# Designs tried in a protein design chat: VH-VL binders against q0atu2. Part 248

Target 1, 119 residues: q0atu2
Amino acid sequence: MLDKKARIRTSREYRNVFEKGKRLSGRFLIIYYVENALDNNRFGFITNKKIGMAVIRNRIKRQLRAIVREYQGQVKNKHDIVLVARAGIGKSSFEGMEKDYIAIMKKAGLFARNANKID

## First folded at step 13 (VH-VL)

Design tf14 (framework fv_dusigitumab)
Fold by OpenDDE, second read of step 14:
Structure tf14 (fold): chain C 119 residues (1-119), chain A 121 residues (1-121), chain B 111 residues (1-111)
Amino acid sequence: as target 1 above (119 residues)
Amino acid sequence: QVQLVQSGAEVKKPGASVKVSCKASGYTFTGYDINWVRQATGQGLEWMGWMNPYSGETGYAQKFQGRVTMTRNTSISTAYMELSSLRSEDTAVYYCARDYDYYETSYFDYWGQGTTVTVSS
Amino acid sequence: QSVLTQPPSVSAAPGQKVTISCSGSSSNIGDTYVSWYQQLPGTAPKLLIYDNNKRPSGIPDRFSGSKSGTSATLGITGLQTGDEADYYCGTWDSSPEAEYVFGGGTKLTVL
């Protein structure tokens, strides 16, 4: 699990990212990202009601957290990043989600130069 | 400038099918879901479903399951809504609308001008 | 018949304040954020309020939104003749699959 320090937790923090951050969309994910004034990255996860029932939303959220955790050490520092699950993601495999995450993060230029798990 | 431009009015007989188009411009077409909403004359708005232009995934209202098909052509940034087995009660103005995911929900921030579909014998 | 309940009509004189209610349940308004749409006569709906109380660019601050529990409210101050329109609340409901639901709409007449 992601450290509390690495999590966006408040509504205000989320809205700040949504309003001031850049938006990029992938097949299953949308990311909003903005630089922060901290010495670490913070991640947020959104599975809105469009995704479906709470059980599905929670499952997707857990999977996304696992993906982010796996690659967090390769992400450029000092960013707030919110992952928004797109409708239809519930039918995707974990590997599909991971692939989409990597693709969108690359497009955003958020991986460090020495990243070694993104190919 | 974000724009959604829909196809022209349609007149159909009961039992026929109608396919309405919605051409998007001014943004990345595949980056936002498209919703379809209809409105019978003098009535309220009724949500029909969503379509993810990137994946082609769809979600339909239960009421329209089996009769509605939402598709897209990404090369021309166009979404389509086809409704089959038309009935008189399907007479309405049909709208496409862009879905903007925001925080824990989404809303429809841009709408097409609407397409009038008339079903009559 | 609509999942969300709105008054069919409201009316007021220019310059006055009106409120439009939108009542739902714990499965929709109670769990997520509400949007409002304005539909001028003969036109397509327009986004008026999102995230309960946020205004898109171009929407004057005369329009406001709020939510409490399973109910949402649209407020319009300094009513103008151009505000005469139909207003719809909307949000997502999930059971068992997500569906977007609208209120029945409220016709605002400026006297």
Scores: ipSAE 0.747, ipTM 0.927, lowest interface PAE 0.9, mean pLDDT 94
Fold by ESMFold2-Fast, scan of step 13:
Structure tf14 (fold): chain C 119 residues (1-119), chain A 121 residues (1-121), chain B 111 residues (1-111)
Amino acid sequence: as target 1 above (119 residues)
Amino acid sequence: QVQLVQSGAEVKKPGASVKVSCKASGYTFTGYDINWVRQATGQGLEWMGWMNPYSGETGYAQKFQGRVTMTRNTSISTAYMELSSLRSEDTAVYYCARDYDYYETSYFDYWGQGTTVTVSS
Amino acid sequence: QSVLTQPPSVSAAPGQKVTISCSGSSSNIGDTYVSWYQQLPGTAPKLLIYDNNKRPSGIPDRFSGSKSGTSATLGITGLQTGDEADYYCGTWDSSPEAEYVFGGGTKLTVL
């Protein structure tokens, strides 16, 4: 689970990212992202009903949180980032989701070239 | 400017197949899912399925499972919907529509002009 | 028949207001957000409302939406002849499988 400070928590904050942020799509994921006025990153996760039943949506959400947590040290500071699951993500493997996340974050310019430079 | 342009009207006999195209322009084709919706004469809108043009994955309404196939050709930004074993009840206008994710849902923000398919003997 | 229930027709005079209801269940409207689509005669549907109550750019504030429990409502004030159309509510339903579901449509007549 991500630290409380690293999570987008309110519907108002989510809608702010959708309305003011940039959109970038991957194979299984879409990200919406905007620079924030904080000293840290915050992440949000959305698996809407088109993904499937609650059991599937809950599994995807857990897996996405685990992926984000693993790579949080590589993300450039001061961003609110919302991950939205795309139709068909339920047929992807964990490795497929992870690969897609890394590709999207690099394309968005949100990943530092070298993880050690973030530490 | 976002546009979805569909192929022209078709007249088919019962038992035939029809393939409708939907050419996208003005945005990154692989970035948005495409949905297909039909409307029989004097009737309401009926959802048929979604297609993710990036992955090629699809999901179909149970009513159409086994008769519908949704595909795409990314090199020409075109989505396709093929319906087989046509019956007179399949006479309808068929629409493609772009799926837009916003907060905890998604909806259809741009629609093609529609393709009339008439099934008669 | 349609999964979501709408009245088949509604009518009012120019300048008046109307409301169009859309009734669903806990697996659709009760559990997610509703959109509304306007279909002018002979044309494709057009997005009118999303996220229960938000308007896309270009949609005048005469159009509004709301949701309570398992029902949604579209409101139109200051009716104009150009508002004559069919109106559809729509949302996702994940039970038993994920499908987008529409209301049966409401024909608005402005006399």
Scores: ipSAE 0.857, ipTM 0.930, lowest interface PAE 0.7, mean pLDDT 92

Design tf15 (framework fv_dusigitumab)
Fold by OpenDDE, second read of step 14:
Structure tf15 (fold): chain C 119 residues (1-119), chain A 121 residues (1-121), chain B 111 residues (1-111)
Amino acid sequence: as target 1 above (119 residues)
Amino acid sequence: QVQLVQSGAEVKKPGASVKVSCKASGYTFTGYDINWVRQATGQGLEWMGWMNPYSGETGYAQKFQGRVTMTRNTSISTAYMELSSLRSEDTAVYYCARDYDYYETSYFDYWGQGTTVTVSS
Amino acid sequence: QSVLTQPPSVSAAPGQKVTISCSGSSSNIGDTYVSWYQQLPGTAPKLLIYDNNKRPSGIPDRFSGSKSGTSATLGITGLQTGDEADYYCGTWDSSPYAEYVFGGGTKLTVL
């Protein structure tokens, strides 16, 4: 599980990322990311109603949290990053989601140079 | 400048198919879903479905399941909506609209100019 | 007939305030954010309000939105003749499938 300090929790924090952050889209994910003034990264997860029923949204959210947790130590520090699930993600495998995450994070340049699990 | 430019008016007979195009410009085409919304004369807006230009994934309104097909050509940033087995009730203006995913929802921030489709014998 | 219910018409004189209601249920307005669209005569819809109460750039602050429970409201102050249009609320409904739903639309007449 992600530490509480590693989570975006408030609407204000989310809005800040959406309004001031950069946006990149992948196959299944959209990421908004912005530098923060902290000594750690914070992650947010959005699964809007377009994704489907609550059961699906919750499943996707759990999977995305698992992915983020797995690669958390390889992400450049001092960033707020919000993952927005695209509607088609419900039909994707976990591996597909992971692949998309890695791809989009690479494109964003958010992985540290010494990252060893993204190749 | 974000723009969605749709194809011209269509006149079809009942039972035929119509394919409307929507060319996007001013943004990364694959980065935003495209929605299709129609409006019969003097009537309200009716959502038909969404299409992810990156993956080609779609989600259709139940009403149009089996009769609508949404596709895209990424090389020319163009989305397509094909409606088959046309009926007189399908006479409407058809709009494409860009879907902006924001927070816990999405909204349609840019719209095409609309395509009039007339179904008549 | 529409999933979201709007009054079919509202009217007011220039300079006055009008409100347009949008009533839904727990499966749509009650669970997510509402958007409003303005459709001038003979034109395509235009985004007016998103996330219940936020205005896109270019939308004057005369337009406001709010949401409470399963209902949303569009407010227009300082009514102008150019505001004469159809207004639609919209949001997502995830029961049983994820579908976007519109209100029936409200025709605003400026007297």
Scores: ipSAE 0.748, ipTM 0.927, lowest interface PAE 0.9, mean pLDDT 94
Fold by ESMFold2-Fast, scan of step 13:
Structure tf15 (fold): chain C 119 residues (1-119), chain A 121 residues (1-121), chain B 111 residues (1-111)
Amino acid sequence: as target 1 above (119 residues)
Amino acid sequence: QVQLVQSGAEVKKPGASVKVSCKASGYTFTGYDINWVRQATGQGLEWMGWMNPYSGETGYAQKFQGRVTMTRNTSISTAYMELSSLRSEDTAVYYCARDYDYYETSYFDYWGQGTTVTVSS
Amino acid sequence: QSVLTQPPSVSAAPGQKVTISCSGSSSNIGDTYVSWYQQLPGTAPKLLIYDNNKRPSGIPDRFSGSKSGTSATLGITGLQTGDEADYYCGTWDSSPYAEYVFGGGTKLTVL
C-alpha cells in the first residue's frame, strides 16, 4: 500500500492532473502527469467502468499500486501522476503490467537515472 | 487535426460478411482505443465493442459475440470491424469513434463519418 | 436497465429553453459519469457534453448538463434552428459485462 501522503485523494485533484497534465499511453496504461508544488510524488489510480466488474477493477488497482510502490525510488520527485487502466488490461499478466509501467515512465522521462528500486 | 475516415458504402447478401475500415490521422493511433457503434435506419445508437490499437485486445457487446471481429493495422493507422453471418437487421450506418479516458469514465470525442451497410437479397 | 430512457421528441420555439432527460439505473448513470452527443440530420454524432457537465472546446455555453441520482439532464438555452438534431446520452454499464449504453435518442424540433 502506498503511504497516504503519496496518494491523490480528491476528485478535484484528479481532474487537475487530467486538465493540466501531459498524457502518454502504453499498451495497457495511460499516464497523466504534472509537476506539483509539494516535496514528494503523488499517485492516482483509475480503473473506470469500461475495464469490467468491481472484482476485476479492484484487482488491477491493487496490482498497479504494488508496481508503483516497488519503483518509487526511480521516479523524479515533485510529480502528480495518474495511472489510467486501458481497455484490455484485465487480460494482462502482472509482469505485463509491470513492463508496460516501466516502459511508459521511461518514455515520459519520469524515471531518474541512478535511482534505486524500492524493495 | 484529428480525423477518422471510413470506407465506402457496402451492399451484401444475407449470410455474407462485411469489413469496414477506419483510417485515423492527426494523432498517435496507438494511444486511444477505438469503439464501433451502429445505427439502424430510424433507430438509435448501439455500441458494438472496443479495440485497443496498441495491444490488439478487444471487447465485444454480448449481442455481437461470435459474429464481430475488430482488428487494426498500425503501419497505416487503420482500424477494421468485420461482421459475419449478415442478416437484414444488420442494415445500418456503422461508425468508428475515438475513446478518450477522463477521470472515472471515457467518452467518444471524435467520430468517423459512417459507413452504410445494406443487407438485401 | 442497460438502455437509458429519453423522451422520443421535444420541441420549442427559437430563443426558448428546452431540457432533455436521460433515465438510467444504479449500474450505469447512478455509478458513473454521463456524456451527451448531438447528431445533426445526415451526419455522424458529435460530443456535446462529458463528465456530466463539461463542454469540449467549441461547444457554446448555452449547452449544459447535470446529473442527479440515476438521471441526467441536457439543457439548451437560446434555441437556434441549427440545434435541430437528435440528442443521445451515453455512459458505461459494467453489470455483468462492460458495455457502453446509449439513450434511445431525443429528436429536437425548433419551429
Scores: ipSAE 0.849, ipTM 0.930, lowest interface PAE 0.8, mean pLDDT 92

Design tf16 (framework fv_dusigitumab)
Fold by ESMFold2-Fast, scan of step 13:
Structure tf16 (fold): chain C 119 residues (1-119), chain A 121 residues (1-121), chain B 111 residues (1-111)
Amino acid sequence: as target 1 above (119 residues)
Amino acid sequence: QVQLVQSGAEVKKPGASVKVSCKASGYTFTGYDINWVRQATGQGLEWMGWMNPYSGETGYAQKFQGRVTMTRNTSISTAYMELSSLRSEDTAVYYCARDYDYYETSYFDYWGQGTTVTVSS
Amino acid sequence: QSVLTQPPSVSAAPGQKVTISCSGSSSNIGDTYVSWYQQLPGTAPKLLIYDNNKRPSGIPDRFSGSKSGTSATLGITGLQTGDEADYYCGTWDSSPSGEYVFGGGTKLTVL
């Protein structure tokens, strides 16, 4: 789904986001995020073995990529963002994951509009 | 600053249930999954299950399915593990541990001090 | 039975080097990253190594990790009496809900 330049691809790039980024948790998702020096956003997706078997992990990754793709136009530019599936995400609906993604991105201040947040 | 503090030692009779608590402090409790690990007397570490304190979802090792229940109370940042139908073989130290996701895995970065549960007649 | 295989014990003198092996399969160590935990007598386990070879803050560089194929190794150089402990490898294995698996543990005795 996502263009190659919008994806985090190497283990070194992933580790950089984990080591230098901010962490924010949702119900089914965690994001790690950091500003980059590029002209675009990059996304990474992680479903480690605690999620379950490969068929479940692959389904979750496809659904998360679809969600990110749908909302990519609302994401503030120049960020590397890694989505990590939490234990139990396999029991969530697609709509539940989508709602969680929107909420966590707004909370992080990464969406263009941050509903119900007054500084 | 991150701490997991567990409840005190328990002595139970065979057939009873025990409920161990794990109070978290120094971090956002709902932001990290909690795992439970036990160590029977003189034996190695044995994973029991995970609990997501945000969603309430759980996953248990097959050996403990039907006997273990993991819950939490978010208002007091406390995780619980209840083990029923106790046998002498359940005599062990029970640990809670915080799950930290890093790249393509996770591991247990902070552990509770352990709760000794002794099952004897 | 533990899913990951470790030697039950190792021993060496102060100042020497020891290595502790951890053998798994393609579905665990061969397919993901290994952590190591140190358990001093009478205490809770403590994270010693993560991501195969990385140290948390506060862990001295005498401790190192490596992975090759389906096996991982913990190395300890400059052995000290305070290193007497049980050492466990651990990683995730696939199941319907995922399952964390530990090695059987290795008792390190400093002679």
Scores: ipSAE 0.845, ipTM 0.925, lowest interface PAE 0.8, mean pLDDT 91

Design tf17 (framework fv_dusigitumab)
Fold by ESMFold2-Fast, scan of step 13:
Structure tf17 (fold): chain C 119 residues (1-119), chain A 121 residues (1-121), chain B 111 residues (1-111)
Amino acid sequence: as target 1 above (119 residues)
Amino acid sequence: QVQLVQSGAEVKKPGASVKVSCKASGYTFTGYDINWVRQATGQGLEWMGWMNPYSGETGYAQKFQGRVTMTRNTSISTAYMELSSLRSEDTAVYYCARDYDYYETSYFDYWGQGTTVTVSS
Amino acid sequence: QSVLTQPPSVSAAPGQKVTISCSGSSSNIGDTYVSWYQQLPGTAPKLLIYDNNKRPSGIPDRFSGSKSGTSATLGITGLQTGDEADYYCGTWDSSPSSEYVFGGGTKLTVL
């Protein structure tokens, strides 16, 4: 699970990322991201109702947290990053979401030169 | 600026199919989902479904499942909505709209001008 | 009929204030955020309010939104004849299947 300090927790903090951040889209994911004034990265996860029923949304959110946790050491420091599931993600595999995440993060310039799996 | 430009009016016989196009410009076409919404004369807005132009995945309202197909051609930034087995109650203005995700929801920030489809014998 | 309930019509004089209600349930408005769309006669709908109470650039502050429980409200102050339009609330609903749902629409007449 992600360290408490690595999570975006309040609606105000989420809205700040949406309002001030950059948007970049992938096949199954959208990220909104902005530099923060902290010592660490913070991640947020959004699976709105267009994704599906609560069971599907909860599964996707859990899987996205696992993916972010796996690669957190490769993310450039001092960013608030919100992952938004886009329509159709429920039909993706875990591997498909992982691949999309890596591709988006590299395209955003947020990953170190290697995005190799840590564990 | 962002624009969605739809194909022209269509007149169809009952039982036919119609395919409406929606050409996007001013933004990265694959970066935003497209929704289709219709409106019968004097009636309200009715959501038909979404299409993700990056993945090609779709989701349809239960009412239209089995009769609607949403596709795209990314090389020309164009979305399509095909409705088959047309009936007189399908007479409506059909809109495409761009889906924008903000916080815990999404909404339709840009709309096409609409395509009038008339189904009559 | 409509999953979200709006009054079919509302009217007021220029300069006055109106409110338009939008009533839903725990599976839609009670559990997510509401948008409002304005449709002028013969035109496509236009986004007016998002995230319950936020205005896109270019929308005057005469338009406001609010939400309480399973209901949302659109407020319009300083009414102008150019505000005559149909107004729709909308949001996502995941009750039996995930769908975007609109209110039945409210025709605003400025007389």
Scores: ipSAE 0.845, ipTM 0.928, lowest interface PAE 0.7, mean pLDDT 92

Design tf18 (framework fv_dusigitumab)
Fold by ESMFold2-Fast, scan of step 13:
Formats: sequence, structure tokens, C-alpha cells
Structure tf18 (fold): chain C 119 residues (1-119), chain A 121 residues (1-121), chain B 111 residues (1-111)
Amino acid sequence: as target 1 above (119 residues)
Amino acid sequence: QVQLVQSGAEVKKPGASVKVSCKASGYTFTGYDINWVRQATGQGLEWMGWMNPYSGETGYAQKFQGRVTMTRNTSISTAYMELSSLRSEDTAVYYCARDYDYYETSYFDYWGQGTTVTVSS
Amino acid sequence: QSVLTQPPSVSAAPGQKVTISCSGSSSNIGDTYVSWYQQLPGTAPKLLIYDNNKRPSGIPDRFSGSKSGTSATLGITGLQTGDEADYYCGTWDSSPSDEYVFGGGTKLTVL
């Protein structure tokens, strides 16, 4: 489970990332990201209705949190990052979502330099 | 400048199929989902489905399931919507629209100019 | 039949204010955010409002949106003849399936 301090909680905080952040798209994920003034990274997770039924949206959200938690130590300091599930993610495997996340984070330059040296 | 340019008007017989194209420019084509919306003469807007140009995945409105196919060709930044088994009530203007994800929703921020499809015997 | 209910028409004089309602249910407007689209005669729709009350770049502040419960409202002040158009609300709906749904549209006539 991702620590509460590492979560974006309020709609105001989410909208700040959407409005001021950079956007980068992957196969099934979009990230919006901006530097913050905090001591830590914070993550948000968005699964809107075009993703599918509530059971699918809830599964995707849980799986994305698990992926982010697994790789949290690789993420460059002091960022607010929102993951948005895009259409079709419900048909992806867990491994497919994980690979998409890693690819997007590397492309955005958000993984720590030493982590990016490992193929 | 973001632009979606659709193919020209089509006249079809009942039972035929029509394939409408939507060519994107001014942005990364694979980065935004494409929606298709139609409008019969003097009527309102009716959503048909979405297509993710990166993955090729689609989702269709229940009404069109089994008759609609949405595809793309990423090498030419073009989305397609094919509607089969045409009926006279399919006579409409067909629009493609770019899907912008924002917070807990998405909306259609840029629209193609529309393609008129007339189905008559 | 439209899932979201709008009045079919509304009219006002130049310089006046008009309000267009959009009524839904707990599975759509009550559960997510509303967008508004303007369709000028003979043209494609254009995004006017997103996230209930936000304007895209280039949309003047005469256009505003709000949401309360299962209903949304589009407000237009300082009406101009160029505002004559059809206005549609739109949102995602979980009933009967996860689909984007539009209101039936409201024809605005500026007299």
C-alpha cells in the first residue's frame, strides 16, 4: 500500500497538477507531473468512466498503486505525479501496465539517474 | 495548430458499409483517444464509441455494437470509423473528436468538420 | 431519446442573460463532471465548458457553468447575435452502460 503522505488527496491538488504539469502519454497511461515544494513525491490515480464498469476501474486503480509502490524508490525527488488510465487499459495485463509505467517514467526523466543505468 | 480533417460526403444504399476517415495534425496522434459522434438532420448528438490510437483498443455504444468498427493507421495519423448494414436512419453527419482526459472525466476538445452520410435506395 | 434533459429552446435579446439547464441522474451528472458544447449553424460542435465550470483557452468569461446534485447549468451573459447556436451538455454515464451521453440540445435564439 502506498503511504498516505505519498498520495495526492484533494481535487484542488489534482487540478493543480493537471493545469501546471507536463503531460506525457503511453499506451494505456497518461502522466501529468510537476515539481512540488515538499520533502517527498506524491501520486494520484484517475480511472474515469470510459475505462469501464466500477469493478474494472477499481481493479485498475489498485494495480496502478501496486506498480507505483514497487517503483517508488526509483522516482526522482519532489514531484507530484498523476497517473490517468486511458481507454482500453482494462484489457491490458498487469505486466503490460507495469511496462507502460516504466517506459513513461523513463521518457519523462522521472526515474533516478542510477535506476536509468540498469537497462 | 490541432486539426482533425474528415473525408468527404458519401451516398450509400441500404445494406452497404461506409468508412469515414479523420486525419489528425498538430499534435501527437497516439497521445489522445478519438471519439466518434453522429447527428441526424435536425437531431441531437449521439455518441458512437472511442478508439485508443496507441493501443488500437475500442469501446462502442451498445446501440452500434456489432455494426461499427473503429481503427487507425498511425503512419498517416488517421482514424477510421466503419459502419455496416446501413439503414436509412443512419443518414447523419458523422464527427470525430479528440478526447482530453482531465481529472475525473474526459471531454472532446477538438472536433472534425463532419462527414455527411446519406443512405437511400 | 436523450438521457440528459435540456429545454428545446431559449431566447433573449442582445445584452441580456440566459440560463440553460441540463438534468440527469445519479449515474451521470450526479456521479461525474459535465461539459458543454456550442454548435453554430452548419458547423461542428466546439467545447465551451469542461469540469462543470472551467473554460478552455479562448472562451470568453460570458460563458459559465455550474452543477448542483444531478443538474448542470450553462449561463451566458452579455448575449450577442453570434451566440445563436445549439448548446449541448455532455457527460459519462454508467447506466445502462459506460457511455458518453449528450443532452437533447437547446436552440438559443437572440432576437
Scores: ipSAE 0.811, ipTM 0.920, lowest interface PAE 0.9, mean pLDDT 91

Design tf19 (framework fv_dusigitumab)
Fold by ESMFold2-Fast, scan of step 13:
Structure tf19 (fold): chain C 119 residues (1-119), chain A 121 residues (1-121), chain B 111 residues (1-111)
Amino acid sequence: as target 1 above (119 residues)
Amino acid sequence: QVQLVQSGAEVKKPGASVKVSCKASGYTFTGYDINWVRQATGQGLEWMGWMNPYSGETGYAQKFQGRVTMTRNTSISTAYMELSSLRSEDTAVYYCARDYDYYETSYFDYWGQGTTVTVSS
Amino acid sequence: QSVLTQPPSVSAAPGQKVTISCSGSSSNIGDTYVSWYQQLPGTAPKLLIYDNNKRPSGIPDRFSGSKSGTSATLGITGLQTGDEADYYCGTWDSSPSYEYVFGGGTKLTVL
């Protein structure tokens, strides 16, 4: 479960990310992203009606939240990131969505370095 | 500059198929879904379906299911809509349009010029 | 028939104001955002309003949109002869199938 502080919750904040953010597209996902001043990341999730029935949209949202949570520690701090499900995502596998997420986050330069640090 | 350029007018006999093309330029073709909309003479706009040019996935209006196929060729940034088993009532202008996802909806921000398809004996 | 209901025609003189209604249901306008498209004679439709009330770059502020419940309204002030066109509302609909739907269109005549 993502911490409540790590979620974009208001329509104003969503529209801010759409209006000021950079847009990058993947196979099943689009991200909009902007740097924030909060010292933490916030994520938003959008599944509009073209995705399909509510049961499909709710499943996709749950799966995307799970994917984001799994990779949360790799994301560079201080970003608001909105994930938008693309048409056809309902036919993808969980693994397919996960691979798409990783690819687009790397393409955006949003994944932090994996080097271990010592004192 | 975003532009969608469609193929030229077609005249077909009933029972034939027609394939309309829509060439995109001025943006990343795979980054935006393409929708197809038609308009019969003197009638309103009628949505036919969407196609995701990255994944190749499609969704069709129930009315056209089984007769329409939407495809793309990413190497030339071109979308296609093929309609089979043509009837006289398929006489219309066919438009492609770019789908822009914004917040909890999407809409058609750029449209092709239209392709007139006439079905007559 | 159209899923979204618009008046078939409206008319007014240059400089006047018109409003065009678009009536839907809880499965479409009541549950998502409305766009408006302008179609000049012999041309492709053009996006006029999105997200209920936002204008794309290049659309004058005399065009406005609003939404209340299951209905949307397009407002045009300071009418010009170049506004003669068909106007369509559009949105996504969850019933009976998840499809984009348009209103039947409204022919605006500037007399």
Scores: ipSAE 0.826, ipTM 0.921, lowest interface PAE 0.9, mean pLDDT 92

Design tf2 (framework fv_dusigitumab)
Fold by ESMFold2-Fast, scan of step 13:
Structure tf2 (fold): chain C 119 residues (1-119), chain A 121 residues (1-121), chain B 111 residues (1-111)
Amino acid sequence: as target 1 above (119 residues)
Amino acid sequence: QVQLVQSGAEVKKPGASVKVSCKASGYTFTGYDINWVRQATGQGLEWMGWMNPYSGETGYAQKFQGRVTMTRNTSISTAYMELSSLRSEDTAVYYCARDYDYYETSYFDYWGQGTTVTVSS
Amino acid sequence: QSVLTQPPSVSAAPGQKVTISCSGSSSNIGDTYVSWYQQLPGTAPKLLIYDNNKRPSGIPDRFSGSKSGTSATLGITGLQTGDEADYYCGTWDESPSAEYVFGGGTKLTVL
């Protein structure tokens, strides 16, 4: 479960990350990320209509939040990071999404060198 | 600079198949989904489907389900759209377009020049 | 038949203003963001507006977009002969399966 201070909450804040951030793509995920002036990380989650019906989009969003929460201690501090579900993610397993998240975060240089689960 | 370059015009008989290519350059090919859109002569734009070049996953419009196949070859940054069991009403210009995610939607920021497919004799 | 409804044509003189409407429903325009595409005669479509009202680099500020409820509007001021084109709105719709849907298109004639 992510604390409220660890979540990107407004459309203005989301658009700031899209406009000023860097983009990296994985197999099922895209991240947009930028350094913030806070003392903590904030995460956002996007599952737009191309992903599928609301029930699928809601499941994916819950699974992505669970993955991010599990690895939050590995993320380098002071970043706003938006996860965007990519076309076809609904056909992925939970483990597939988890593996993709780890790979993309490492490629972005956002994970600590010895990344591992914190739970 | 981003470019999508499509294969040349095709003339086919009813019942044949056509395979259109779309070669991407100027960006990381696997990083953006590719959509296919067609336009019959004098008609509007009609969405056919999406293909994720990283995963190979696809989604097709119900109208084309069973007749369309979208694939890619990542080693040459090329997307393909094959339409089978061609009918005269499939005569159209076929476009590939790059899918760009922004906030809570996505849109087509770059388009190929189009491939004219004529189904007749 | 198009899921999004546009007028088939619009016309005005050089220097004038035109608006092009795009009407949808709560499952598409009412629930997400609209893009507009310009198609000059004999060419591929080009992205003109995204996120309801934003312009890509290179698109002049004569072009604007807006959205209210289940409808979107494209505005063009200072009309030029080079603006003669077909204009399409577009967005994602989740029903019955996730599909990108376009309006039927509006032919703009500069008289």
Scores: ipSAE 0.848, ipTM 0.927, lowest interface PAE 0.7, mean pLDDT 91

